VHH binders against UPF0159 protein Ta1429. Designs and how they scored, part 3

Target 1, 206 residues: UPF0159 protein Ta1429, of Thermoplasma acidophilum (q9hib2r271to476)
Amino acid sequence: EKVRLIKYSNEREEMQKVLALLMYPFAEDASGIISRIKAMELSEASAILERIRDLRKNRRMKVGRPFEAVNYVFEVTTNYGAFRDLQRHRFLSIVRKPLTVSYGFDVPPIIAKMPDLSEEYAEAMKDAERVYRIIKERYGAWIAQYAVPFAYRYPVVFTTNLAEATYFIELRSTPQAHFDLRDIAIRMYNEIKSVHPSLAGIIKFV

## First folded at step 13 (VHH; from t5 with E102K)

Design u3
Fold by ESMFold2, look of step 13:
Structure u3 (fold): chain B 206 residues (1-206), chain A 122 residues (1-122)
Amino acid sequence: as target 1 above (206 residues)
Amino acid sequence: QVQLVESGGALVQPGGSLRLSCAASGFTFSSYTMRWYRQAPGKEREWVAGITGDSGLTSYEDSVEGRFTISRDDARNTVYLQMNSLKPEDTAVYYCAADYYKGNTIYVSDYWGQGTQVTVSS
């Protein structure tokens, strides 16, 4: 629920697109390289991707632009702070749903350690939920969202590609990254790995 | 109607083994990516293992790599999860899922069945 892969494309077809783009600058013509790629065994295609992975010695060596041809749609459910930081990455499209009380809220760690403040915080959240539901029934969800504190989580849908996803994942999966972004990065990596195990190999520095 | 039914969950000692099964009906199984998820009490559902359609490539979440094995029997429309060297932290309800086609695009399933309970304790 925190990170959901929504849709993707067949891995063999995506690998063929990437390989065609990688090899085109060195080909006599486009039709020749396309026919070679279509005839290529999966094992040979995977071996080429593994060699490209091996040539990346560190996170600063970006994957090439051909990997922009592999696209994903994700939904991420997170609080406003994490969303703001997520937006700093160049994903292709970002759309969000109205704020609601349905996804629960986050409690800051300093408040969570203080029973007095935790109880007061929870009561404030309950009050906001009550107001939200009254306004939603009378005026609809768009107006009611103004009664939702930013501690509540909300879903964001975005499209990205494998090149940008690799950059984001390798940057934000480090132990030094903010916990919310690190968790999102690792979950995105796992979602890609689950449907594109060969292509996910390019994401080396997780 | 498309159905996925998980089975094989049990109470087992640490270090033990279990094999989970997921029987599919209502669709043609062989081209679809199949996945296992799990959900421990109070935690979010998380991906465990996957096996792609057509190519049969497997993948695993890091904490189960080397201990769990996903496999499929397309003739019986069944996917399996062999779970070895079980730890208390593997305690969860386990779910299977099939990604589906809409046109030539593949969508990740967001429908969940009852799952099968795995409990690892002394």
Scores: ipSAE 0.520, ipTM 0.818, lowest interface PAE 1.5, mean pLDDT 85
Fold by ESMFold2, fold request of step 15:
Structure u3 (fold): chain B 206 residues (1-206), chain A 122 residues (1-122)
Amino acid sequence: as target 1 above (206 residues)
Amino acid sequence: QVQLVESGGALVQPGGSLRLSCAASGFTFSSYTMRWYRQAPGKEREWVAGITGDSGLTSYEDSVEGRFTISRDDARNTVYLQMNSLKPEDTAVYYCAADYYKGNTIYVSDYWGQGTQVTVSS
């Protein structure tokens, strides 16, 4: 799978945490605001989030720091070229594996539309796999990495938060983004929406 | 131990309707977020619809919103996907998934069953 959500937290509890952080600067007492938020109906909490969404008139209006309190762990399996570009974004942590031929490779869309070129491309990738396996057997995986073309995929695990995820998704879901990153962004959005339908509403410009 | 069994897939004509079922066993169903995915031949598995546990909030991928409805029956440990206005591009194997708690953290299941085949053709 290209994008897997690995773990997240209960939406109601995350919404309560975000609302508490949003309201704290205007509260007389921290314990009082927590009590009010715990007693709040889900529909009322969702309505507040919708109003915050409505206040964002464009993607340059960042979501506030309270949304950094909502965390996700993703695993993304993509070609190394796309990963290098993905790595430039601010993420809380990244855990990666050595490059390998084990996860298959991507064919650029332009090449995929041309059967003769697609076949030649696949043959070149197969030749690289053969060289990789020879080098790995003789010298180990870290040296063999140099034989892995950028088109090969590998999984990376990273932790992000809803504020950073919103920024990434809204930036990279545009037509100007590289197709691989746009696809990753849309898939991350869908995974967040699937488990956090109310909070996903702040991801407005997708 | 934990099992999810999809059923209800069939061959239907374009514009038709179908209801899928996902029966769950080996855990307390009512607190879990349940999701449907689908995988067309030669394509990656993609999210279709979700329903949260405690709140019952539903969500849908853009291409199925308005046509598909996810629902749950916690007493029967079953989640459903009502599919209306079916199109050839809805042809796929459909899978369900359940997320589980560990403390206050929820983990997405990485197990996939056999799924149920939906084919939409004239």
Scores: ipSAE 0.544, ipTM 0.842, lowest interface PAE 1.8, mean pLDDT 85
Fold by OpenDDE, fold request of step 15:
Structure u3 (fold): chain B 206 residues (1-206), chain A 122 residues (1-122)
Amino acid sequence: as target 1 above (206 residues)
Amino acid sequence: QVQLVESGGALVQPGGSLRLSCAASGFTFSSYTMRWYRQAPGKEREWVAGITGDSGLTSYEDSVEGRFTISRDDARNTVYLQMNSLKPEDTAVYYCAADYYKGNTIYVSDYWGQGTQVTVSS
């Protein structure tokens, strides 16, 4: 899978946390907010969240700091080329291993539709793999990274929060975004939506 | 051990309906978030629908919204996917997945069923 959600928290708990933070500026104290939220029905919590969503009229309106309290752990697998673009997003706390040739490689669509060229491309990647293995054996995995072509797949794990995810998804899901990142963004959105159906509503501009 | 078994896949005509089932065993079903995925030939696996374990809230991928309905029967440890107004692009192997809880933290399960084939063709 290109995008895999690894870890998340219970939506009810997360919603309560977010709502508490949202309400804090208008409350006498944190204790009162907590009591109110604990007594709140899920339907009411969801309704409040929907209202907050509806207040966002465009992508430039930020969702707010309270949504940073909701955290996700993702594993994303892209080719190294696409990963380099992904790394430009500061919101990603990435944990990664050295590049390897163990996860296969992507063939560009233009090449893939041409059988002869596709075969030649695959052979070139195999040659690179051989070189990688030689270097790895002699000098270790760290140095061997230099032999890994951009086309090779590179799984990484990163942590993010709902606010950051919202920003990324809304930014990269646009038609103007590179197709690899757009795909990642949409898949991330779907994963979040699948487990946090109410909270995902805050991601309005997908 | 956690086990998931999908069933109900078939060949149907466009506009037809189909109901998939996923029978779960080896865990407390009612506490798990259940999701349906599908994988078409030559494509990546994609999320289709979900139903949360805590609140029973449902969600759907945009292309199936309004056509598919996910539901669960906790007494039977089964999750369902009612698929209406089927289209050729819905052709895929459909899988169910379970997310398990550890306190307030949820982990995505590595457990998948064998899948069930859905083919929509005239």
Scores: ipSAE 0.868, ipTM 0.949, lowest interface PAE 0.5, mean pLDDT 92
Fold by ESMFold2, fold request of step 15:
Structure u3 (fold): chain B 206 residues (1-206), chain A 122 residues (1-122)
Amino acid sequence: as target 1 above (206 residues)
Amino acid sequence: QVQLVESGGALVQPGGSLRLSCAASGFTFSSYTMRWYRQAPGKEREWVAGITGDSGLTSYEDSVEGRFTISRDDARNTVYLQMNSLKPEDTAVYYCAADYYKGNTIYVSDYWGQGTQVTVSS
């Protein structure tokens, strides 16, 4: 799968953490905040999040540090060229693997529309795979990875939080974003929405 | 141990309606998030709709919002997808999934069954 949400936490618990952090600067003590938030109906908590969404007039207005308390683990499998652009963003951790031919390759849309060029592209990728396997057998996987073209897919696991995910998604879901990154951003948004429908509302500019 | 079986797929005309079912066995899913995905030929599997276990909150991918409704019947351990105003673009194999707990963390399901085929054509 190109974008896979691996791990998340219960939305009600995550909403309670965010609301506690949002309210703390205005409170007498932390235990009073926690009690009030635990007693809060889900609909009231969701309404507060919707009000915060409404206050954001454009994507340059950040969602705020309390949303850093909500964490996700994603696995993204995309061509290595797109991954190079992805890693420019601040994520809490990124786990890399040596490049390999095991995950297949992508054909860029512009090339896919040109039958003769698409055939040449696919043959070049198969030639690179052949070279990779020769080098791997003789010199090992570490050296062989330098024979892998950027079109080959590269799985990566990373941890992010809702504040950083919101920034990434809103930046890269715009029409100006490269197709591969826009697709990743929209898929990440959908995965978050599927498990955190209330919290996903803060991601406004998708 | 856990089994999810999709059913209800059929051939339907554009503008028509169809209801999919996903029956669960081997666990009580009332506390777990349930999801529908679909996969058209040559495309990646895509999320369609979700419903949370403890609060019953529903969510939809933008292209189906307003047309599809996810629901659950915890007594029958079954989740449904009501699909209205069907379009040729909705043609796909539809799959359901249940997320699960390991300790205090929720993991997204990686098990897929055979799914149920929905075809929208004249």
Scores: ipSAE 0.490, ipTM 0.817, lowest interface PAE 1.9, mean pLDDT 85
Fold by OpenDDE, look of step 13:
Structure u3 (fold): chain B 206 residues (1-206), chain A 122 residues (1-122)
Amino acid sequence: as target 1 above (206 residues)
Amino acid sequence: QVQLVESGGALVQPGGSLRLSCAASGFTFSSYTMRWYRQAPGKEREWVAGITGDSGLTSYEDSVEGRFTISRDDARNTVYLQMNSLKPEDTAVYYCAADYYKGNTIYVSDYWGQGTQVTVSS
């Protein structure tokens, strides 16, 4: 799978944290807020989040610090070229292994449409694989990374929070975004939505 | 041992309906978030629908919103996917997935059933 959610917390608990943080600036004290939040029905909590969502008129209106309290762990598999672009985003706390040729490679869509060129492309990737193996044998896996083309798939694990995920998803889900990143963004959105249906509502511009 | 078994897949005409079932065993079903996925030939597996354990809240992928309904019967340890207004693009193997709880932290399980084939064709 290109995008896999690995770890998350219960939505009710996460909503309570977010609401507590949202309400704190307007409350008498923290203890009062906590009591109010604990007594709040789920439907009321969801309604508040919906209202906050509705207040966002465009993607430039950030969701704010309270949503940073909600954390996710993802495993994402894309080609190394796309990864390099993804890596530029600040929300990534990446844990990764050395590049290898073990996970296959992506063929660009324009090339995939042409059988002869697709075959030539595949052969070039196989040549790279052979070179990788030679280097790995002689100099080890760390040095062998230099032989791995951008097209090869590269699984990585990273952590993020809902605020940063919102920013990334709304930015990269647009038609102007590179199709690899757009695909990752949409899949991340769906994974979040699948486990946090109320909180996912804050991601408005997808 | 955790086990998920999907059923209900069939060949149907466009506009038709199907109801998929996923029978779960080997864990406390009522607290777990259940999700349906599908994989079409030559495509990546994609999320379709989800239902949370604690609150029973449902969510859907945009392309199935309004047509599909996910539900659960905790007494029978079963999650369902009612699929209406089926389209050819809904053709895929459908899989059920379960998450497991450890305290307040939820982990996505790597347990997958064999899936059930849904084919929508005239």
Scores: ipSAE 0.601, ipTM 0.846, lowest interface PAE 0.9, mean pLDDT 91

Design u3
Fold by OpenDDE, fold request of step 15:
Structure u3 (fold): chain B 206 residues (1-206), chain A 122 residues (1-122)
Amino acid sequence: as target 1 above (206 residues)
Amino acid sequence: QVQLVESGGALVQPGGSLRLSCAASGFTFSSYTMRWYRQAPGKEREWVAGITGDSGLTSYEDSVEGRFTISRDDARNTVYLQMNSLKPEDTAVYYCAADYYKGNTIYVSDYWGQGTQVTVSS
């Protein structure tokens, strides 16, 4: 699975948290806000979020710090090449294993369309695998990483928040984005939407 | 022992309808967010629909929005996927997934059923 959501929090609680933070600048104290939010119906909370969403007119308008309070843990599998690009994005934490040839590899679409070239590509990857294994045996897994081609799949786990996710998804879901990251972005969006249907509304430009 | 068993898959013509069922056992059903996924041949598994355990809110992948309806019967520990206006692109093995609540934290379960085959073809 390319994108797997591992951990998230109850949407009601998350919504309350976000709303509390949103309202704080306009309140006398935090206690009053908390009381009000606790008494608030889910429908009202959702309506407020929708209103906030509607205020975003373009991707340049950030969702704001209150949404950083909503956290996700993902496992994402991309090829190492795409990962290198992914790594440039702001995530709270990325946990990764050493590169390996154990998870298979991606064949670029343009190559996949040509059977002969696909076969040659696959053979090249197998050669790389052999080299990897030789190096691993002689020098260990850490050094063997140098032999792993960019095409090999590389699962990683990272933590992110809704604000960061929004930024990433809206940025990488565009037609201009690399297809690997676009796919990841859309899948992340769907995962968030599947578990946080109200909060996902803040991700407006997908 | 958490178990999910999907059923209802069949061969149908374009424009047809199917209703999938996912019977859950071994856990408190009402505490779970339930989701449907599908995997077409040669493609990655993709999310289709979800219904939350806390609020019962539903959500759908864009391509199925307006055509599919997810619902749950907590008394029967079953989640359903009503699929209308089926298209060839909907052909896939459909899987049910459950995410369980622990306090305010939800964990994605590693429990998957065997899936049910849906084939839409003229």
Scores: ipSAE 0.849, ipTM 0.940, lowest interface PAE 0.5, mean pLDDT 91

## First folded at step 17 (VHH; from u3 with A97V)

Design x2
Fold by OpenDDE, look of step 17:
Structure x2 (fold): chain B 206 residues (1-206), chain A 122 residues (1-122)
Amino acid sequence: as target 1 above (206 residues)
Amino acid sequence: QVQLVESGGALVQPGGSLRLSCAASGFTFSSYTMRWYRQAPGKEREWVAGITGDSGLTSYEDSVEGRFTISRDDARNTVYLQMNSLKPEDTAVYYCVADYYKGNTIYVSDYWGQGTQVTVSS
């Protein structure tokens, strides 16, 4: 699975948290906000989020700190080459293992459509795998990473919040983004939407 | 143990309708967020629709929005996917998945059903 949601929180509770934080600048105290939020119907909460969404006219208008209170854990599997781009988004708290040859590899589309080159490519990857295993046996997994080509798939886990996810998704879902990252972004959006249908509305520019 | 059994898959013509069912057992159904996924040959698995356990809110992938409807019957421990206006690109194995609540924390389940084959072809 390319993008897998690992952990998330109850949407109602998350919505209440976000709404409380959104309201805080306009309230006399936190206690009043909490009382109102507890008494608020889900429909009203959703309506407020929709209003917030509607205030965003472009992706440059960030959703703000309140949405940082909503957190997600993802596992993403891409080739190491694509991962290198993903890694540039430092707001994603990425935890990763050493590179390995255990998860297969991607064949570039331009090569995949040419049978002879595709076969040659695959053989090259197999050679790399052999080298990896030799190095791993002699020097350990950490050193063996040097033998792993960019094409090999590399699952990683990262934590992110809804504000960060919004930024990433809206940025990388654009036509200008690399197709690998675009795919990841869209899949992340869908995962969020699948479990947080109301909160996902804040991700407006996908 | 959590068990999910998908059914209802069939061969249908474009424009046709189909209703999938996912029968759940081994857990308190009402506490679970239920989602449908699908995987076409040679493609990655993709999310289709979801219905939350806490509020019963529904959501859909863009390509199926307006055509598919997810619903749940907690009394029967079953989630449904009504698929209307089916297209050839809807051809896939359809899976259901359940995420369960523990307090305010939701754990993504690694339990998947066997899937049900949906084929849309003239």
Scores: ipSAE 0.839, ipTM 0.937, lowest interface PAE 0.6, mean pLDDT 92
Fold by ESMFold2, look of step 18:
Structure x2 (fold): chain B 206 residues (1-206), chain A 122 residues (1-122)
Amino acid sequence: as target 1 above (206 residues)
Amino acid sequence: QVQLVESGGALVQPGGSLRLSCAASGFTFSSYTMRWYRQAPGKEREWVAGITGDSGLTSYEDSVEGRFTISRDDARNTVYLQMNSLKPEDTAVYYCVADYYKGNTIYVSDYWGQGTQVTVSS
């Protein structure tokens, strides 16, 4: 719902691709290195990845471009204000649609702690929904989006790779990051870890 | 056609243990990554643990690591979640999921089990 992994590839296959790309600059023959990697046991491949992980001493040490070969598709639903920050990251294949009231809205934490103000905030959001629905009925969804405050949630489907995901997750999982993006980053990390436990090890600074 | 049936949920006291089971049918179990999720009242669904189909690699969400153990019995098409040192915050409905293959791509499954309720309270 907030973060949904949609598709991925088998971890063994993905590890083989990463290892092939890591080793290719040092190989005299591409087919020879591919054959060696295909014959490699999972435990040996995992040990190599673990060594690469251990060499990363801080967030500023980026993972190499071979990790761009591992792709994921995610759907992320977050308020539109946070989406604007999310879109600054270099994800592939972002699919956009107009703003709508259909996915609910977020209440900022400082407002949520004030009962009277929280009620006024929710009423303002409901007023915006009413105007949105009137405009949508008469003029369609694209025009109606102008009535939608940024607190409303906005689902996005995007493709990313492990290198970009590592960068995003390590940048946004720090306590200093905006809460919404930090939550998304941690949830993306958990989804990757759940299906790619060996490769997720490269995401060290969570 | 695909069926996932969770069982083993119960009311337990803090510090107690439970073993959840997920029986699967309608697909070749051994190739599929199996995962447990949970959803507490008023919270979003969250991942708990996973076990890969080919390699049997396990992984855990940070708050359950060291307390929960996922395992699988491919001959019986069953995934287990052994939950030890249970805490009130573990109270949730627990679901298992399986992903599916289309060519070389694995899609996160639409097939969810019924869920099984785990309640941790005095």
Scores: ipSAE 0.555, ipTM 0.845, lowest interface PAE 2.2, mean pLDDT 85

## First folded at step 18 (VHH)

Design y2 (from x2 with T105E)
Fold by ESMFold2, look of step 18:
Structure y2 (fold): chain B 206 residues (1-206), chain A 122 residues (1-122)
Amino acid sequence: as target 1 above (206 residues)
Amino acid sequence: QVQLVESGGALVQPGGSLRLSCAASGFTFSSYTMRWYRQAPGKEREWVAGITGDSGLTSYEDSVEGRFTISRDDARNTVYLQMNSLKPEDTAVYYCVADYYKGNEIYVSDYWGQGTQVTVSS
């Protein structure tokens, strides 16, 4: 799978935590606010989040620090070129492996539509694989990874929060974004929406 | 042992409707988020619809919203996907997935059954 959601937390509990962080600075009594939020109907909590969403007029307006409290773990399997671009966002890489040819490679859509060029591209990738295997046998995997073209994929597991995910998704889901990152952004959005439909509403500019 | 069995896939004409079922055994739905995914030939799996465990909130991928409806029957540990106004691009194998608790955290299931084939053609 190109984008896998691995781990998340119960939405009601996450919404209560976000609301507590949003409302507490304006409350006279901490115990009272926490109790009221815990007793709050889901529809009321969702309506408050929708009002907060509505205050965002463009993607440059951040969703706010309380949304950093909602965390996700993702696994993304993508080509190395796209991964280097992902690293510019404050995603946390949990596991690093040497680059390898084991996960296959991506063919850019523009090349995929040109049969002769697609064949030449695939043969170039196969040539790089042969060089990789020769170097790996003689000098080991760490040196051999320099023979792996950026088009080859590998999986990376990382943790992010809803505030950072919102920023990434809204930035990279535009038609102008590089095709790899756009696809990843849309898939991450869909995964969050599938488990956190109320909280995902703050991801406004998709 | 957790088991999820999808059924109800068929060959239908464009514009037709179909109801998929996902029956679970080895656990009780009521606390678990249930989701439908699909995979068309030569394509990546993609999310279709979800229904949350505690609150029963539904969500849909944009291309199916308004046409598909997810529902659950917790007494029978069954999730349904009602698919209306079917299009050729809905042709895929459909899978259901259940997330599970490990301590206080929720993990997305690694289990993918055989799925059920939906084919929309004339």
Scores: ipSAE 0.640, ipTM 0.874, lowest interface PAE 1.4, mean pLDDT 85
Fold by OpenDDE, look of step 19:
Structure y2 (fold): chain B 206 residues (1-206), chain A 122 residues (1-122)
Amino acid sequence: as target 1 above (206 residues)
Amino acid sequence: QVQLVESGGALVQPGGSLRLSCAASGFTFSSYTMRWYRQAPGKEREWVAGITGDSGLTSYEDSVEGRFTISRDDARNTVYLQMNSLKPEDTAVYYCVADYYKGNEIYVSDYWGQGTQVTVSS
């Protein structure tokens, strides 16, 4: 599975948190905000979020700090090549393990459509696997990482908040993005949407 | 001890309709977010629809939006997926999943049912 949502919080509670933070600049104190939010109907809360969504005219308009309060834990499996691009998103708290040849590899679409070349590609990856195993046996898994090609799949776990996720998803879901990350971005969006249907609305430009 | 049993899958023609059911047991159903996934041969599993436990809010993957409807009957511990205007690309094994609460945190369940096969073909 390319994208797995591992952990999240109740949407109502998260919405209340976000709304409280959104209202704070306009309120006398936090206590009053909390009371108001608790008394607020879910439909009203959702309407406020929709209004905020509608205020965003383009992806460059950031959703703001209040949405950083909503957190997710993901396991994402890309090839190492794509991961190298993923890791440039510094706000993602990525936990990674040594590269291995255990999770298979991706074949680029342009190669996959050519049977002979696809076979040759696969053989090359198998050769790399053999080398990896030799090195691993002699020098350990850490050193063996050097033998792992970019095409090999590399599961990682990271924590992220809704603001950062929004940025990532809107950026990487564009046609200009690499197709591997585009796929990941769309899947992440769907996972968020599946559990936070109201909050996911803030991710407007997918 | 979460258990999910999917049913209702069948062979139907394009444009047809099906109603899938997922019977849940072993947990407080009403509190759980329920989701439908599907997996076609040679493809990755993909999310289809979701319904939250607390508020009953629904969400759908874009390709099924307007055609599928997820609903739940808490009294029967069952979640449904009404599928209308079915297309060949909807052919897949459909799975139901329940996220579980641990304190104030929610974890995605690793419990999957056997799934139910939906085949759309002329």
Scores: ipSAE 0.842, ipTM 0.937, lowest interface PAE 0.6, mean pLDDT 92

